VHH binders against IgGFc-binding protein (FCGBP). Designs and how they scored, part 7

Target 1, 184 residues: IgGFc-binding protein (FCGBP), of Homo sapiens (Human) (q9y6r7r2070to2253)
Amino acid sequence: AECQAWGDPHYVTLDGHRFNFQGTCEYLLSAPCHGPPLGAENFTVTVANEHRGSQAVSYTRSVTLQIYNHSLTLSARWPRKLQVDGVFVTLPFQLDSLLHAHLSGADVVVTTTSGLSLAFDGDSFVRLRVPAAYAGSLCGLCGNYNQDPADDLKAVGGKPAGWQVGGAQGCGECVSKPCPSPCT

## First folded at step 1 (VHH)

Design l7 (framework vhh_lunsekimig_d3)
Fold by ESMFold2-Fast, scan of step 1:
Structure l7 (fold): chain B 184 residues (1-184), chain A 117 residues (1-117)
Amino acid sequence: as target 1 above (184 residues)
Amino acid sequence: EVQLVESGGGVVQPGGSLRLSCAASGSTFSIYDLYWYRQAAGIERELIASISRGGSTNYVDSVKGRFTISRDNSENTMYLQMNSLRAEDTGLYYCAVEFYPGDYDYWGQGTLVTVSS
């Protein structure tokens, strides 16, 4: 039910598959691949990673949720704060009774009326909870949510870097192999 | 449920330039691999250019150096800049997107480019 990305970063998919990935670009964390199930919300969650003093590991810089035609961004650059469409909002925040955001300890937690939940501690720990209605419909680093952890990265040939989104603008150095401009 | 709308087609003389746009609605554009296809009357649809989620580009040999594909994720729009147009570039140009390689989720309705006179 829950996908996690934490530390440098370690990933646990919605199906429980565990892997490590040190990419420094922006990556699709989760989204419905062929549109959402009938009656379910359409959404996209992306994570942007960076180096922090060492090129050996990456850390989560920000996480963005796109839902209801709005963009909600949480970032290590502004812990305990939320941007909606590029503007900081006062927490707790509510969007048309469909979505609310509030502080819970170090976390900013965003929840929807359907049960979709995204939390970020402002440092390195991202948690995404997706309702069971999305089972089998998802793509991204969090896997396809089909209850089989063995195929969670199958769509990108087992390579998490295949979920990179955006151009080189969101990347660290090109020596970090996941970047779209290969350095060989 | 993504809707794609192409624009920018028209009539141009050989050697001229056109810029095609493909605007997406209904969902974010940044998660897709993006493609431009060309279909001439009575001829099979051909992949002309692609740009991946990560920004890698590929072109069919006949347009390399003349066409440039680009994307603006903040505006949910993809572009095809076409320079040094030739009569053989005449056709209906389609925008397409996919989540998985080879599994095109959404197609536009096409925009006509005519290179004549």
Scores: ipSAE 0.000, ipTM 0.264, lowest interface PAE 13.3, mean pLDDT 74

Design l8 (framework vhh_lunsekimig_d3)
Fold by ESMFold2-Fast, scan of step 1:
Structure l8 (fold): chain B 184 residues (1-184), chain A 119 residues (1-119)
Amino acid sequence: as target 1 above (184 residues)
Amino acid sequence: EVQLVESGGGVVQPGGSLRLSCAASGFTFSSYWLYWYRQAAGIERELIASIGTGGDTNYVDSVKGRFTISRDNSENTMYLQMNSLRAEDTGLYYCAAVRDYGYTYEDYWGQGTLVTVSS
């Protein structure tokens, strides 16, 4: 199943729930909240948003995948390029036999041998594909992947801002552990 | 001017009943999803019950069959009827109202009301 974030930005969760959110901080897009399923790899995907001209809407500035003890960052500030642990790499890129990154049209696409896939067009369109093995174990803006879109936002009081990370005022609670405060 | 005011908390014995109320003012109550959260000492606030604009309800497993959430749009009030209370139900209970219509997002929270179950 695929989760999307596009434009100013519009979101489609792994369960197909659609919503808009104009936050400008860093947010958890997807990660196993209570550890990955047996045999599945652990990962974290975060997005950092920004204003562009208008302060009424936000856009995706960058998306970061943390996996295999490495950090991979795609950004609108460097379209068609990939940073691995803070260093630009030449595409196509391969990390051992575990992960491959390549150009596909406007997108930089990162794929893992487990079937996880992350793509960013360098402007505003993020796509995350997660293997079915993770169903029911995920949290973040992409939802819990339990095939019920109605519950994707309930655990944080219905607010996408509850997935804010990276700051002292953010709450990093997973979908089964709601944020301690609505104001973060 | 916008506010959610909780009432009905108190001390009850195990097996007893209590009804919490959450009175709203300053917004269009009927268009919001409504929630009850519980915070026990030393643990994070948890969602225990929800009721949608159409009246559909959801509960955490520990309260299913014992608690009933309801809403009265004509009175701008949400309720939590708590039956067969247990010591582990002790905590601060918060009400919340959320509306997300795509580009518009609003949330409001009450101040919390204490429920103590002890003999």
Scores: ipSAE 0.000, ipTM 0.119, lowest interface PAE 17.0, mean pLDDT 71

Design l9 (framework vhh_lunsekimig_d3)
Fold by ESMFold2-Fast, scan of step 1:
Structure l9 (fold): chain B 184 residues (1-184), chain A 121 residues (1-121)
Amino acid sequence: as target 1 above (184 residues)
Amino acid sequence: EVQLVESGGGVVQPGGSLRLSCAASGFTFSNYALYWYRQAAGIERELIASIYSDSSTNYVDSVKGRFTISRDNSENTMYLQMNSLRAEDTGLYYCAREPLYGSDWYLMDVWGQGTLVTVSS
């Protein structure tokens, strides 16, 4: 299934729940809650948001995938480029036959041999596709992937801000409405 | 029918204390996350403290250690204990309820009328 974050930003979870969230911090987009299912790869996807001129809305600044003991970062600050462990790489890129990254139109697309896929257009549109093996085991803004959209934010009391990671230093400017704690 | 009513504001000297109350009616209080917002003259309304349905709490750094948010589900009331008050704590204090469903956490669906807190010598 596919989870999307786009524009200012609108979210669609892996179970199809739709919501808007104007947080300006770094948030867990998706990761196994209590470790990956047997035989599945462990991963963590985080998204960092910011203001862009407007104080009323936020936008995706960067998306980071941690997998295979490596960190891969896509950012609006460097469209059509990929950093691996803090170093820019030439696209198309391969990591030990486990992971491939390439350009597809405006998107940089990262795909693993297990079927995990992350795409970012360098502006506002993030797409995360997760193999069915992870159903029911995930946490984050993308939900738990259990085919019930009503419980996708249950772990944080219905509050997307509850998925904040990286502490206050991951926060950008506050929106015209107050930022989620711990943003000042 | 659905209402939040603040009380407890007043005038106090620097270093003093006040306890604000937010009385709720018309809904199942225990199911909701509730917030205290503050608005100083000429400044946007800011979130200062929150309390979730499980009674976990969050504070902005400027009030952390001085303010304590709490809730009494049996009395349908949320409190803000304000200690070591400073001149910059002056403002209108509002309580607000977060919607249960719909996931638009940035949009409160019920607001109180506000209670004025003035800290001056």
Scores: ipSAE 0.000, ipTM 0.117, lowest interface PAE 16.8, mean pLDDT 73

Design s1 (framework vhh_7w1s_2)
Fold by ESMFold2-Fast, scan of step 1:
Structure s1 (fold): chain B 184 residues (1-184), chain A 116 residues (1-116)
Amino acid sequence: as target 1 above (184 residues)
Amino acid sequence: QLQLVESGGGLVQAGGSMRLSCAASGTFSSYAMGWHRQAPGKQRELVAKISSGGTAYDDSVKGRFTISRDNTKNTVYLQMNSLKVEDTAVYYCAAEWDYYGSYDYWGQGTQVTVSS
């Protein structure tokens, strides 16, 4: 199943639920919230958002995958490049036969031997594919992957902002809908 | 999972008042709630909405209808005053949980008939 974030940004969860969210902090996109299923890899994917010109909408600035005790970061600040543990690597890249990263058109694509895949176009489009083994075990903006889109945001009271895991001081302030000019 | 059941509809004379109730059988407080209506031969329309940001009303009911909610009872209400024959419709309760509004849950509807 695939979770997507694109543009200003629009989200489609692993269960196919669609929503928009204009937060500017760092948010949990997907992770096993109670540990991974037996035999499956543990991972965490986070997205960091920002303004680009307009204060009314946000855009994906970077996406980070933590897996195999390593941190892999893709960013609009360095399109077509990959950082592993804070260091730029040459593409194509391979990590201990467990993970492969390569260029595909505008995208940097990271794929694991477990079937997890993350792609980012360096501008606004993030795609995360998660193996069926994780069904029902996931938390974050991509939902719980239980085949019922109505449950995807339930744990945070139905609000995407509840998945905030970080961000600069003052992030996540009133950007969730256009504000009249006296406000901003 | 959230289920919605409307009640309180029926027959009322023009100029009268009526209160509709919508009872939720699951987790409720995180949802924005709306009342929609559909008259025979017309499109379904949103008449009132309540969310964390406040209330909103269609121009046709503004000043006459009031939406409210009781999160402890998992219930949303529509108070209808100064009813007109043109308010005759099936009234639907709906719930949404995102900022941009996709109504994820709908009730089965309750008939309101306003006679002259």
Scores: ipSAE 0.000, ipTM 0.107, lowest interface PAE 16.2, mean pLDDT 71

Design s2 (framework vhh_7w1s_2)
Fold by ESMFold2-Fast, scan of step 1:
Parts: sequence; C-alpha cells; structure tokens
Structure s2 (fold): chain B 184 residues (1-184), chain A 116 residues (1-116)
Amino acid sequence: as target 1 above (184 residues)
Amino acid sequence: QLQLVESGGGLVQAGGSMRLSCAASGSFSDYAMGWHRQAPGKQRELVAKITSGGTAYDDSVKGRFTISRDNTKNTVYLQMNSLKVEDTAVYYCARDYWSGEYFDYWGQGTQVTVSS
C-alpha cells in the first residue's frame, strides 16, 4: 500500500484516508509502533515542512528514512540528490545489496529488498510504499495500515486527527525539532 | 505485543461515581494515553487524555472526570464523578502516539450504563 504527501500538503494514508496538514515542524510519517513484525526491518520515516510564499500553508522541505542503522535524506534544497549519513552519494547507489537508490524521472527513489520504497520529486511529492507484512503495526501521518480507513476516523469523533482543531494551525508531535507554540 | 485491557465498568445510578482501569501488557511511559467513549448511534469521542505536559478533558466531562496513570504498574485510570445518563457509553482506553491526535492501540472497551 502507498502513502502520499503532496502540494500544500495533502496526505493520503496507507488505508486511503485523506487529510490536509499545515504544520512546519518535523513529523513522523511512518514507523513500527511496537517494533517491526517478525522478519521485517525496523525503520523510521520523517518529513520536515516549511512555509513558502504564503504562511497559510506548508510544503515538504525534506524526507528522511532511517533504516539499516543509516540515515537517508531527500530534500527540496537538493533536488535529484541523496544524502546518506549526511554526505551526498552518486546515484545509482547501493547499500550492501539491501537498499538501492536511483533516479526515475524527477524522483529519487529508494527501495529495499524487503519491498519498502520511498520516492521524492525534490519539490513537494512524497510517496511511501510499505510491504503488507507491516499491516496493523505502523504509526505516524501515514496511518496504522490496518486496511480500514474508517478505523482512523473513529479515533476522534469521525474526523481526521485534529489538524484544524485548537487554533491557528494543527500540530503533530515533533520528532527532532521544537514545535511552534501550538505543538503539545 | 502491546495489549490494553479495560475494567471497572458496569451499571451506576445518576450522580454516582465509577473508576475505570486500563492495564497494558507493556510499558507506555513514553506515550500519551487517552480515554474515548462511544454511545449507540454516535461517533467515538475523546473524553480525557494524559501526556507528559499534563491532562486535558472534553468540556462535557470537565470538573467531573479525572485521568491519571501509574507508569510502574503500566495502568491508566479514569475517575468518573457526578455521572449523568448522557455519560452512558462504551469506554475505550487508547495509546496516543501523537500528543492526543493519533491513537494507535485500543482496548476492547468496557460498558458504562448510567440509570436515572
């Protein structure tokens, strides 16, 4: 299943739930909550957002994948390039036959042998594909991947988690940076 | 594997009190916890949450309900006072991964019925 984040930004979870989110912090996009399923790799994907022009909306600045004890970062500040552990690598890139990264049109695409895939166009469009083995085990903006989008809506009064509730902007939990004043 | 099990529900008279407990099979000290409820024909709603920054309550229960936790026992509680017929619902304990906005583990629920 595929999770998407695009534009100013629009999100589509792994279960197909749609919502908008205008935070400007770094947020958890996806990670196993209670550890990965047996035989599956542990990973963390985070997205960092920023304002461009209008301060009423945010855009994806960068997306980071932490896997195999390495950190891979894609950013709108360096389109068509990949940083691994803070240094730029030549594409196509291969890590011990476990992970490959290559260019596909405008996208930098990172794939693992387990079937995890992350793509970013260097501007605003992030796509994350997660193997079915992770179904029901995930947390973050991409949802829990239990194949029931209604379950996500049932959590709080049938609305998407309260991105618009509580004032000037919805705010998720910041994972590596302080949130603006409304983040709690 | 994390499991949440609620207990303490049942029948109570309007104006009475009841305490719900939620026991976790694993540690949740790094997570916020919440209590939700769902009445027949209505959407599930967040009633109370507890985070490292403090507690928050829905206006319908503010001043009557108190959420607390014991991290050494891996248990979260909901103390319900001055119960109203409108509080009748199935009450769910949930782990909050995102500061009250994203709940990823849920208990099976415990029924609370408030009679007039």
Scores: ipSAE 0.000, ipTM 0.118, lowest interface PAE 16.2, mean pLDDT 70

Design s3 (framework vhh_7w1s_2)
Fold by ESMFold2-Fast, scan of step 1:
Formats: sequence, C-alpha cells, structure tokens
Structure s3 (fold): chain B 184 residues (1-184), chain A 115 residues (1-115)
Amino acid sequence: as target 1 above (184 residues)
Amino acid sequence: QLQLVESGGGLVQAGGSMRLSCAASGIFSIYDMGWHRQAPGKQRELVAKITTGGTAYDDSVKGRFTISRDNTKNTVYLQMNSLKVEDTAVYYCATYEGFWSDDYWGQGTQVTVSS
C-alpha cells in the first residue's frame, strides 16, 4: 500500500482516506506505534512543511527517513539530491545490501530490501510504500494501515496536527517569527 | 526570520576537546553553513564550512576540527580537538547564499583555552 502527500498538501493514507492539512511544522508521516512486526524493519518518516508565499497554504519542505540507524533527508531546497546523516551523497547510492537510492525522473527514490520505499520529487509529491507486513502497526499522518479508512486519524482525535513532532523548532512559521530555545 | 543560536562554549585546558552547536530555525537547508572566530584584537576569520559539495577547513585547524550537521535537528556542529591557547576566541555560526556572506550570524559563543 501507498501513502501520498501532494500539492498544498493533499494526503491519502495507506487505507485510502483522503484529507487536506495546512500545518507548517514537522509531523510524523509514518512509524510503527509500538514496535515493528516480527521480522520487519523499524523506521520513522517525518515531513516538515512551510509556507511558500501564501500564508493560507503549506507545502512540503523536506522528508526524513530514519532507518538502519541512519537519517536520510530529501528536500525541496535541493531537488534530485539526498543527504545521509547530514552529508550529500552521489546517486545512485547503496547502504550496505540493505538500502539503495536512485533518481527516477524528478523523484529521488529510496528503497529497502524489505520493500519499504520513499519517493519525493523535490517540490510537492511524497510517496511512501509500506509492505503488507506492517498492517495494523503504524501511526502518523499515513494512518494505521488496518484497512479501515474511517479510523486513520483516531489516535489524534481526528486532528492531523496531533502528529506534530519536534516542537516549535520544526515549524516553518519560525521563518518570520522567533522560535523557542533549541535546548528543550 | 532565520535565527542562529550557538551553544557549547566555555573554558577548556590546552590539549582538550570541545563541541560547539548551532541551532538554526526557519529555512536552514538552503544555506551553506560556516563557523568563524574572532580573537581579541584580530579580524573575524573562517574556521570551517559545510556546503552541498562537502567540507572545507582553514589550515590552522585541519586535522583538529570537524564540522558536521544534522538536518533532522536543524543543527550544525564544530568538534574541536587538540585545542591550543591560540584557539581562544568568540566562535560564530553563519549561513549564507554566496561567498562568506554575513547576512545571518549567531550571537557568538566564547571559547577560552588555558595553558
């Protein structure tokens, strides 16, 4: 199954629930809530959003995948590039035999040998593909992956903003106003 | 508004180590980042920079200092090893679009190396 975030931004969860959300902070896109299923990789995907001119809508600034004790970041600020642990790498990129990243048209695509896949076009379109082994185990904006779209936002009372992470330091609105101390 | 906040300075003995942190808020990822320092009676000088293409260091700190960043925390670090008394200075974090721009500077953090 595939979760999508696109445009200003529109979301489609792993269960097919559609919603719009104009938050400008960092949000949990997907991660195992209570640990991964037996034999499955542990991971965390977050998205950071910002304003790009109109203060009425937000856009994806960056997407970060944490897996195999590494951090991989894709950003609208550097389209067609990938940072691994804060350092730019040349594409195609291979991390041992576990993960590879490559260009596919406008997208940078990161894939794992377990079948987890993340793609970002450097502008607005994020796609996360998650193997069926994760069904029922996930939290975040992409939903719980239990084949019932009606409960995808249940953990946060139906409010996507409830998946905010990183406090105010992750908010794109800090571009135009002070943020709280980073030592919190 | 882009804001930079340095931390991690203080007193350390010669031969010791210290790590400085610079937390950036706002649009961090589009900027090359650098660390500069200014000792009393001297001009501010570049110490290290991190860019899309990699890292660069002033000859006086090569092999002793390492610059790195963590974009998940919007933070850049300067790891300083084998410190010398002449490394004593106020250290500034900077971001720029172009050659050594000073448009966005942090407040500075004092590093004092005692003999």
Scores: ipSAE 0.000, ipTM 0.069, lowest interface PAE 24.0, mean pLDDT 71

Design s4 (framework vhh_7w1s_2)
Fold by ESMFold2-Fast, scan of step 1:
Formats: sequence, C-alpha cells, structure tokens
Structure s4 (fold): chain B 184 residues (1-184), chain A 117 residues (1-117)
Amino acid sequence: as target 1 above (184 residues)
Amino acid sequence: QLQLVESGGGLVQAGGSMRLSCAASGTFSYYAMGWHRQAPGKQRELVAKIGSGGTAYDDSVKGRFTISRDNTKNTVYLQMNSLKVEDTAVYYCAVDLYESGWYPDYWGQGTQVTVSS
C-alpha cells in the first residue's frame, strides 16, 4: 500500500483516507507502534514541514528514514541528493545489499530488499510504500494500515498534530520572507 | 544558471550605516542565504545567515547588522549600523543549498566595504 503527501500538504493514508494538515513541525509519518511484526524490519519515517511565502499553508521541507541504525534524509534544500548519517552520498547508493537509492525522474527513491520504498521529488511530493507484512502495526500520519480508512487517525484522537515529534526544535519557519531567529 | 549580484558597498565613516543588496537570478526557492566577509590577510567568515530556521549572526555584528529578504525581487539585504573600522572587508553573498554555512554552493563576486576612522 502507498501513502502520499503533496502540495500544501494533502495526505492519503495507507488505507486510502484523505485529509489536509498545515503543521510546520516534524511529524511521524509512519513507524511500527508496538515494535515491528515478527520477522519484519523496524523503521521510522518523519517529515518536517515549513511555511513558504504564506503563513496559511505548510510545505514539506524534508523527509527522513531511520532504518538499519542509519538515518537517510531527503530535502527540498538539496533536490535530487541524499544524505546518509549526515553525509551526502553518490547516487546510485547501496547499503550492504539491504537497501539502495537511485534517481527516478525528479524523485530520489530509497528501496529496501523487503519492499519498503520512500520517494521525494525535492519539492512537495512524498510517497511511501509499505509491505503487507506491516498491516495493522503502524502509527503516524500514514495511518494504521488495517484496511479500514475510518480509524486511521484514531490513536491521535483524529488530530494530525498529535504526531508531532522532536518538540519545538523540529518546527519549520518561513523561507521566502524574514523570520525570527530561533536563538532570539 | 544561478547568479548572485551584489551592490551597495563603498566608503563610510565609523558610526555610519550601509545596506548591501544581493539579487539572485532564478526562483526564490533557495533555503539558506548568507553574507560572508573577508578582511585583508584573514579567512572568509560567515557574518549573517537567513534560512528555514530563521536568522543567525556572528557575535561581532549581533545587534548592529540585520539580514532580510524581499521575495518579490529575489533579493537578500544586509543592513549594517554602527559600523566600525574592523568591519572593513569584502562582503560576499552566498547560497547554501545544504544549510551548512561553511561551504556555500554559490558565491557572489564580492563588494568592498571600507570604514574609515
């Protein structure tokens, strides 16, 4: 199943639930709530959002995948590039037969041998594909993947803002007009 | 191709003010921009930066310099107040696509600022 976030941003969960959310902090996009299913990989995907030109809507600033004790970051600040543990790597990239990353049109695509896939176009469109083995075990903005779209946000009381992670330091600010300094 | 064109430099007496401008070609989607300076015989240093996290300043200029943007004109400004002789340097506008602050991806040609006693 596929979860999508695009534009200002619009979301479609793994179960097909559609919603809009204008948060400007870092949010849990998807991760196993109670640990991964037996035999499945553990992972965490987070998205960081910001304002661009308007305080009324937010846009995706970056998306980070944490897997195999590594952190992989895709960002609108470096389109068509990938950071692994804070260091830029040459694409295509391979991590010891476990995952590979490559360019596909505008997207940087990260895939694992188990079928987990994350893509970002460097601007506004995030796609996450999750293997069926995770059905019913996930939390975050992408929903719980239990094949029932009606309950995708139940654990958060129906509020996407409840998936904020990293506290205030994860919050994005405007980039096209002056913003207050975080140090001030 | 991205080009950065700086203007507003020149001669000013100590205690005076000056505003530097940097016009970027292309779109205003560059996330981190800053002003660096290089005094004679010294390495280039970051003076002020504006990006997704807001603004940041070197301690030597905090309270005297202000960095800002005008997205209508794709322009970044550095307002310099209470100038000191030690502010004399070539000032460079830079774009840092990776928000590193140390190795900007694009540089302007530089504009000379000379502060006389």
Scores: ipSAE 0.000, ipTM 0.094, lowest interface PAE 20.7, mean pLDDT 70

Design s5 (framework vhh_7w1s_2)
Fold by ESMFold2-Fast, scan of step 1:
Structure s5 (fold): chain B 184 residues (1-184), chain A 116 residues (1-116)
Amino acid sequence: as target 1 above (184 residues)
Amino acid sequence: QLQLVESGGGLVQAGGSMRLSCAASRTFSSYAMGWHRQAPGKQRELVAKISWGGTAYDDSVKGRFTISRDNTKNTVYLQMNSLKVEDTAVYYCAADTYYEFGYDYWGQGTQVTVSS
């Protein structure tokens, strides 16, 4: 299935639930909550948001995929570029035949041999596609992937801010207020 | 690099069945995959596709052809039933690594001949 985050930002979960969220911290977009299903790769996708001119809405600043013991970052700060473990790489890029990344118009598209796919346009549109093997195993803003949209945010009391990563220091809004720890 | 190899073509009588296979050199569950065909003197056309959005078929084969994939074997299949002489063509497997663009990887093609 596909999860989307776009604009200021609008979210569509893997189960088709739609919501808006104006947080400015870093948030868990998707990851296996209690480890991956048997035979599936472990991964973590996080998004970092920011204000752009207006304090009323936020925008996607960057998206990071952690997989195969590597960290891959796409950012609005460097459109059409990819950082692997903090170092810019030349596109198209291949990581040990396990992961491929290429430029497609404005998008940088990352595809893994396990069937995971992540795309970011360098401005505001993130798309994550997750293999069916992960159904029912996922946490984060993209939902639990159990084919019931009504319970996608249940683990954090229905509040997207509950998926914040990095604790209280993860954002200015949380400096004076403790931020929830995701997947604990 | 992604390579696609078709197999399963050949000669079959009208009304018969045939299954084509397309083996990919690496895992492709994140790709959109399609089967195209080109009959003598005709343009190449899409007959079936499979992606995260499901399957789709050209009207000329709907109800007779079924596309499926086996992610364990990195293989896409085209099951062809109730074959007609008009289905005679070279069948091509194709992969689209970005779902809003046309197919960017192609196999070499497999001939299917349906005799009366």
Scores: ipSAE 0.000, ipTM 0.101, lowest interface PAE 18.4, mean pLDDT 72

Design s6 (framework vhh_7w1s_2)
Fold by ESMFold2-Fast, scan of step 1:
Structure s6 (fold): chain B 184 residues (1-184), chain A 116 residues (1-116)
Amino acid sequence: as target 1 above (184 residues)
Amino acid sequence: QLQLVESGGGLVQAGGSMRLSCAASGTFDEYAMGWHRQAPGKQRELVAKIYSGGTAYDDSVKGRFTISRDNTKNTVYLQMNSLKVEDTAVYYCAKGYSDWLEFDYWGQGTQVTVSS
């Protein structure tokens, strides 16, 4: 199944639920809630958002995949580049036989041999593909992957901001005019 | 499955206009459609995309090309104005982006030739 985020940003969860969210902090996009299913890889994908021009909407600044004890970051600040553990690598890149990354037009695509895939065009479009083995085990903005779109945000009361990670320090300014401290 | 069929290509004079159409049959993903092109001896490149956040264009075509869609007809269009000889290529309609293990759906391509 595929989860998408694009533009200012619009989201489509792994179960097909569509929503719009203008947070400017870092958010959990997808990760196993209570550890991965038996035999499956553990991973965490987070997305960091920012304002660009208009303060009424946010855009994807970067997407980070944590897997195999490594951190891989894609950023709008560095289109067509990939950071592994904070260091830029030459594309195409391969981590043993487990993971590889390459350029496809404007996109940087990171794929694992188990079928997990993350792509970012360096501007606004993020795609995350997750193998069926994770069905029902996931948390985050991409939903719980249980084939029921109605409950994808149930864990946070229907509010995407509930998936914020890293605390208030990662937030930009509020969408609403009066903002007490960090927004979201 | 989704099938994409392009039409509207052909021969056109530099400075002219042309409109390409891409008709989708089967399951249509209206949120991630694009036009790509490939000139002889060059790599395939994304020219324009349309998604729920709006439209985006390659710098080489900004101000000249416009992508649009008709959701009732499951059709995506590329309006090409002020054509240049350098725009000569096979144009492909596609859903989404390529992946190392798999690629999204592509049309068969339609030839556009711009003569001086």
Scores: ipSAE 0.000, ipTM 0.130, lowest interface PAE 16.7, mean pLDDT 70

Design s7 (framework vhh_7w1s_2)
Fold by ESMFold2-Fast, scan of step 1:
Structure s7 (fold): chain B 184 residues (1-184), chain A 116 residues (1-116)
Amino acid sequence: as target 1 above (184 residues)
Amino acid sequence: QLQLVESGGGLVQAGGSMRLSCAASGSFSTYWMGWHRQAPGKQRELVAKISEGGTAYDDSVKGRFTISRDNTKNTVYLQMNSLKVEDTAVYYCARHYDYSTGLDYWGQGTQVTVSS
């Protein structure tokens, strides 16, 4: 299944639920809530949002994948580039035959051997593909992947702001000023 | 009450152009509006969307289709150029989920048929 975050930003969860959320902090996009299913990779995907001229809406500033004890960051501030543990790498990139990253048009695409995939166009479009093995085990803005779109946000009372994971330090613009109401 | 009404569909030859319109009555969300399509035997897919922050397109239509909005008329347009037989589908206008209201609205659809 695929989760998408795009534009200012609009979200489509792994179960197909569509919603808009204008938070400017760092949010959990997807991660196993209580560890991954047996035999599956553990990972965390977070997204950091910002304003870009339009005060009414936010945009994706960066997306970070933490997997295999490494941190991989894609950012609108450096399109078509990938940072691994804070250092730019040459694409295509390979991590111990477990993970591959390459350019595909405007996108930087990161894939794992199990089929987990993250893509970012360096501007606004994030795509996360998660193997069926994770069904029912996930938390975050991408939903719980239980094949019921109506309950994707229920774990935090139905509020996307409940998935905020960074405010004081992960929310760039909020660090120097109070976070907007949608930030928790 | 938000009502979405599509118009502008019909028959067109491959390589031709067509413009679809979606007129909104009642409340209008400025967050995002989209055009979706469903071909016979296929799932409904997002074609293009527009919001205050800009536009986005499915790769299959990028460079050929343009979405635009006239907020004074509460109308969303889809300009379709270089049409292909595989663009044949029912096209739906949608106002997508608004966090504050929890609602998603759909039009009734308009048929576009591209002949070779």
Scores: ipSAE 0.000, ipTM 0.130, lowest interface PAE 14.1, mean pLDDT 73

## First folded at step 4 (VHH)

Design pa11 (framework vhh_3k1k_2)
Fold by ESMFold2-Fast, scan of step 4:
Structure pa11 (fold): chain B 184 residues (1-184), chain A 119 residues (1-119)
Amino acid sequence: as target 1 above (184 residues)
Amino acid sequence: QVQLVESGGALVQPGGSLRLSCAASGFTFSDYYMRWYRQAPGKEREWVAGISSSGSTISYEDSVKGRFTISRDDARNTVYLQMNSLKPEDTAVYYCARDEWYDSYFDYWGQGTQVTVSS
């Protein structure tokens, strides 16, 4: 299934639920809630948002994938480039045959042998594809992946800001409300 | 009042092409992300394609990539879906949708246009 965030930003969860959220902090996009299913890889995807001229809306500044004890960051600050553990790498990039990253038009696309894929156009559009093995085990803005879109944000009382991570230092100018209490 | 009116659906043979149109009224069309969805009998409505307000960001469901092209004409308040290399699996009612706020239902969907790809 695929989760998307684009524009100012609009979200579509893995269960197909749509919502808009104008937060300017760092948020959990997707991760296993209590460890991955048996045989599946553990991972964490976070997004950091910002203002771009207008204080009425936010945009995706960067998206970070933590997997295989490595951190991979894609950012609007460096379109068409990838940082691995804080160091820029040459694309296409291969990590121990487990993960491959390459350019596809404007997108930097990261794929794993487990079937997880992450793409970012360096401007506003994030796409996350998660294998069916994770169904029902996920938390974050992309929802719980249980085929019921009505409960995708239930864990945070229906409020996307409840998925904030990294504390107030990860926040730019918060658009709709003060940054909530940090989750980490 | 917000209205979305789809047109262009027809019966076509596998490998054929169709262009769907969605005429929008009642809102500032150029400010909104627009999407196409489809629904086959007995199945959930699934997302097909999307285009940002500026037209710069375009996205597709995997099974239609390379075959379908979404575009918009803000002067005419219209979003289009060009469908090529049609397959029987593409048979569905196609819906145009305006992106809404989280607490809004998808009230601003069109009535849909039927596409049938016969074997």
Scores: ipSAE 0.000, ipTM 0.122, lowest interface PAE 16.4, mean pLDDT 72

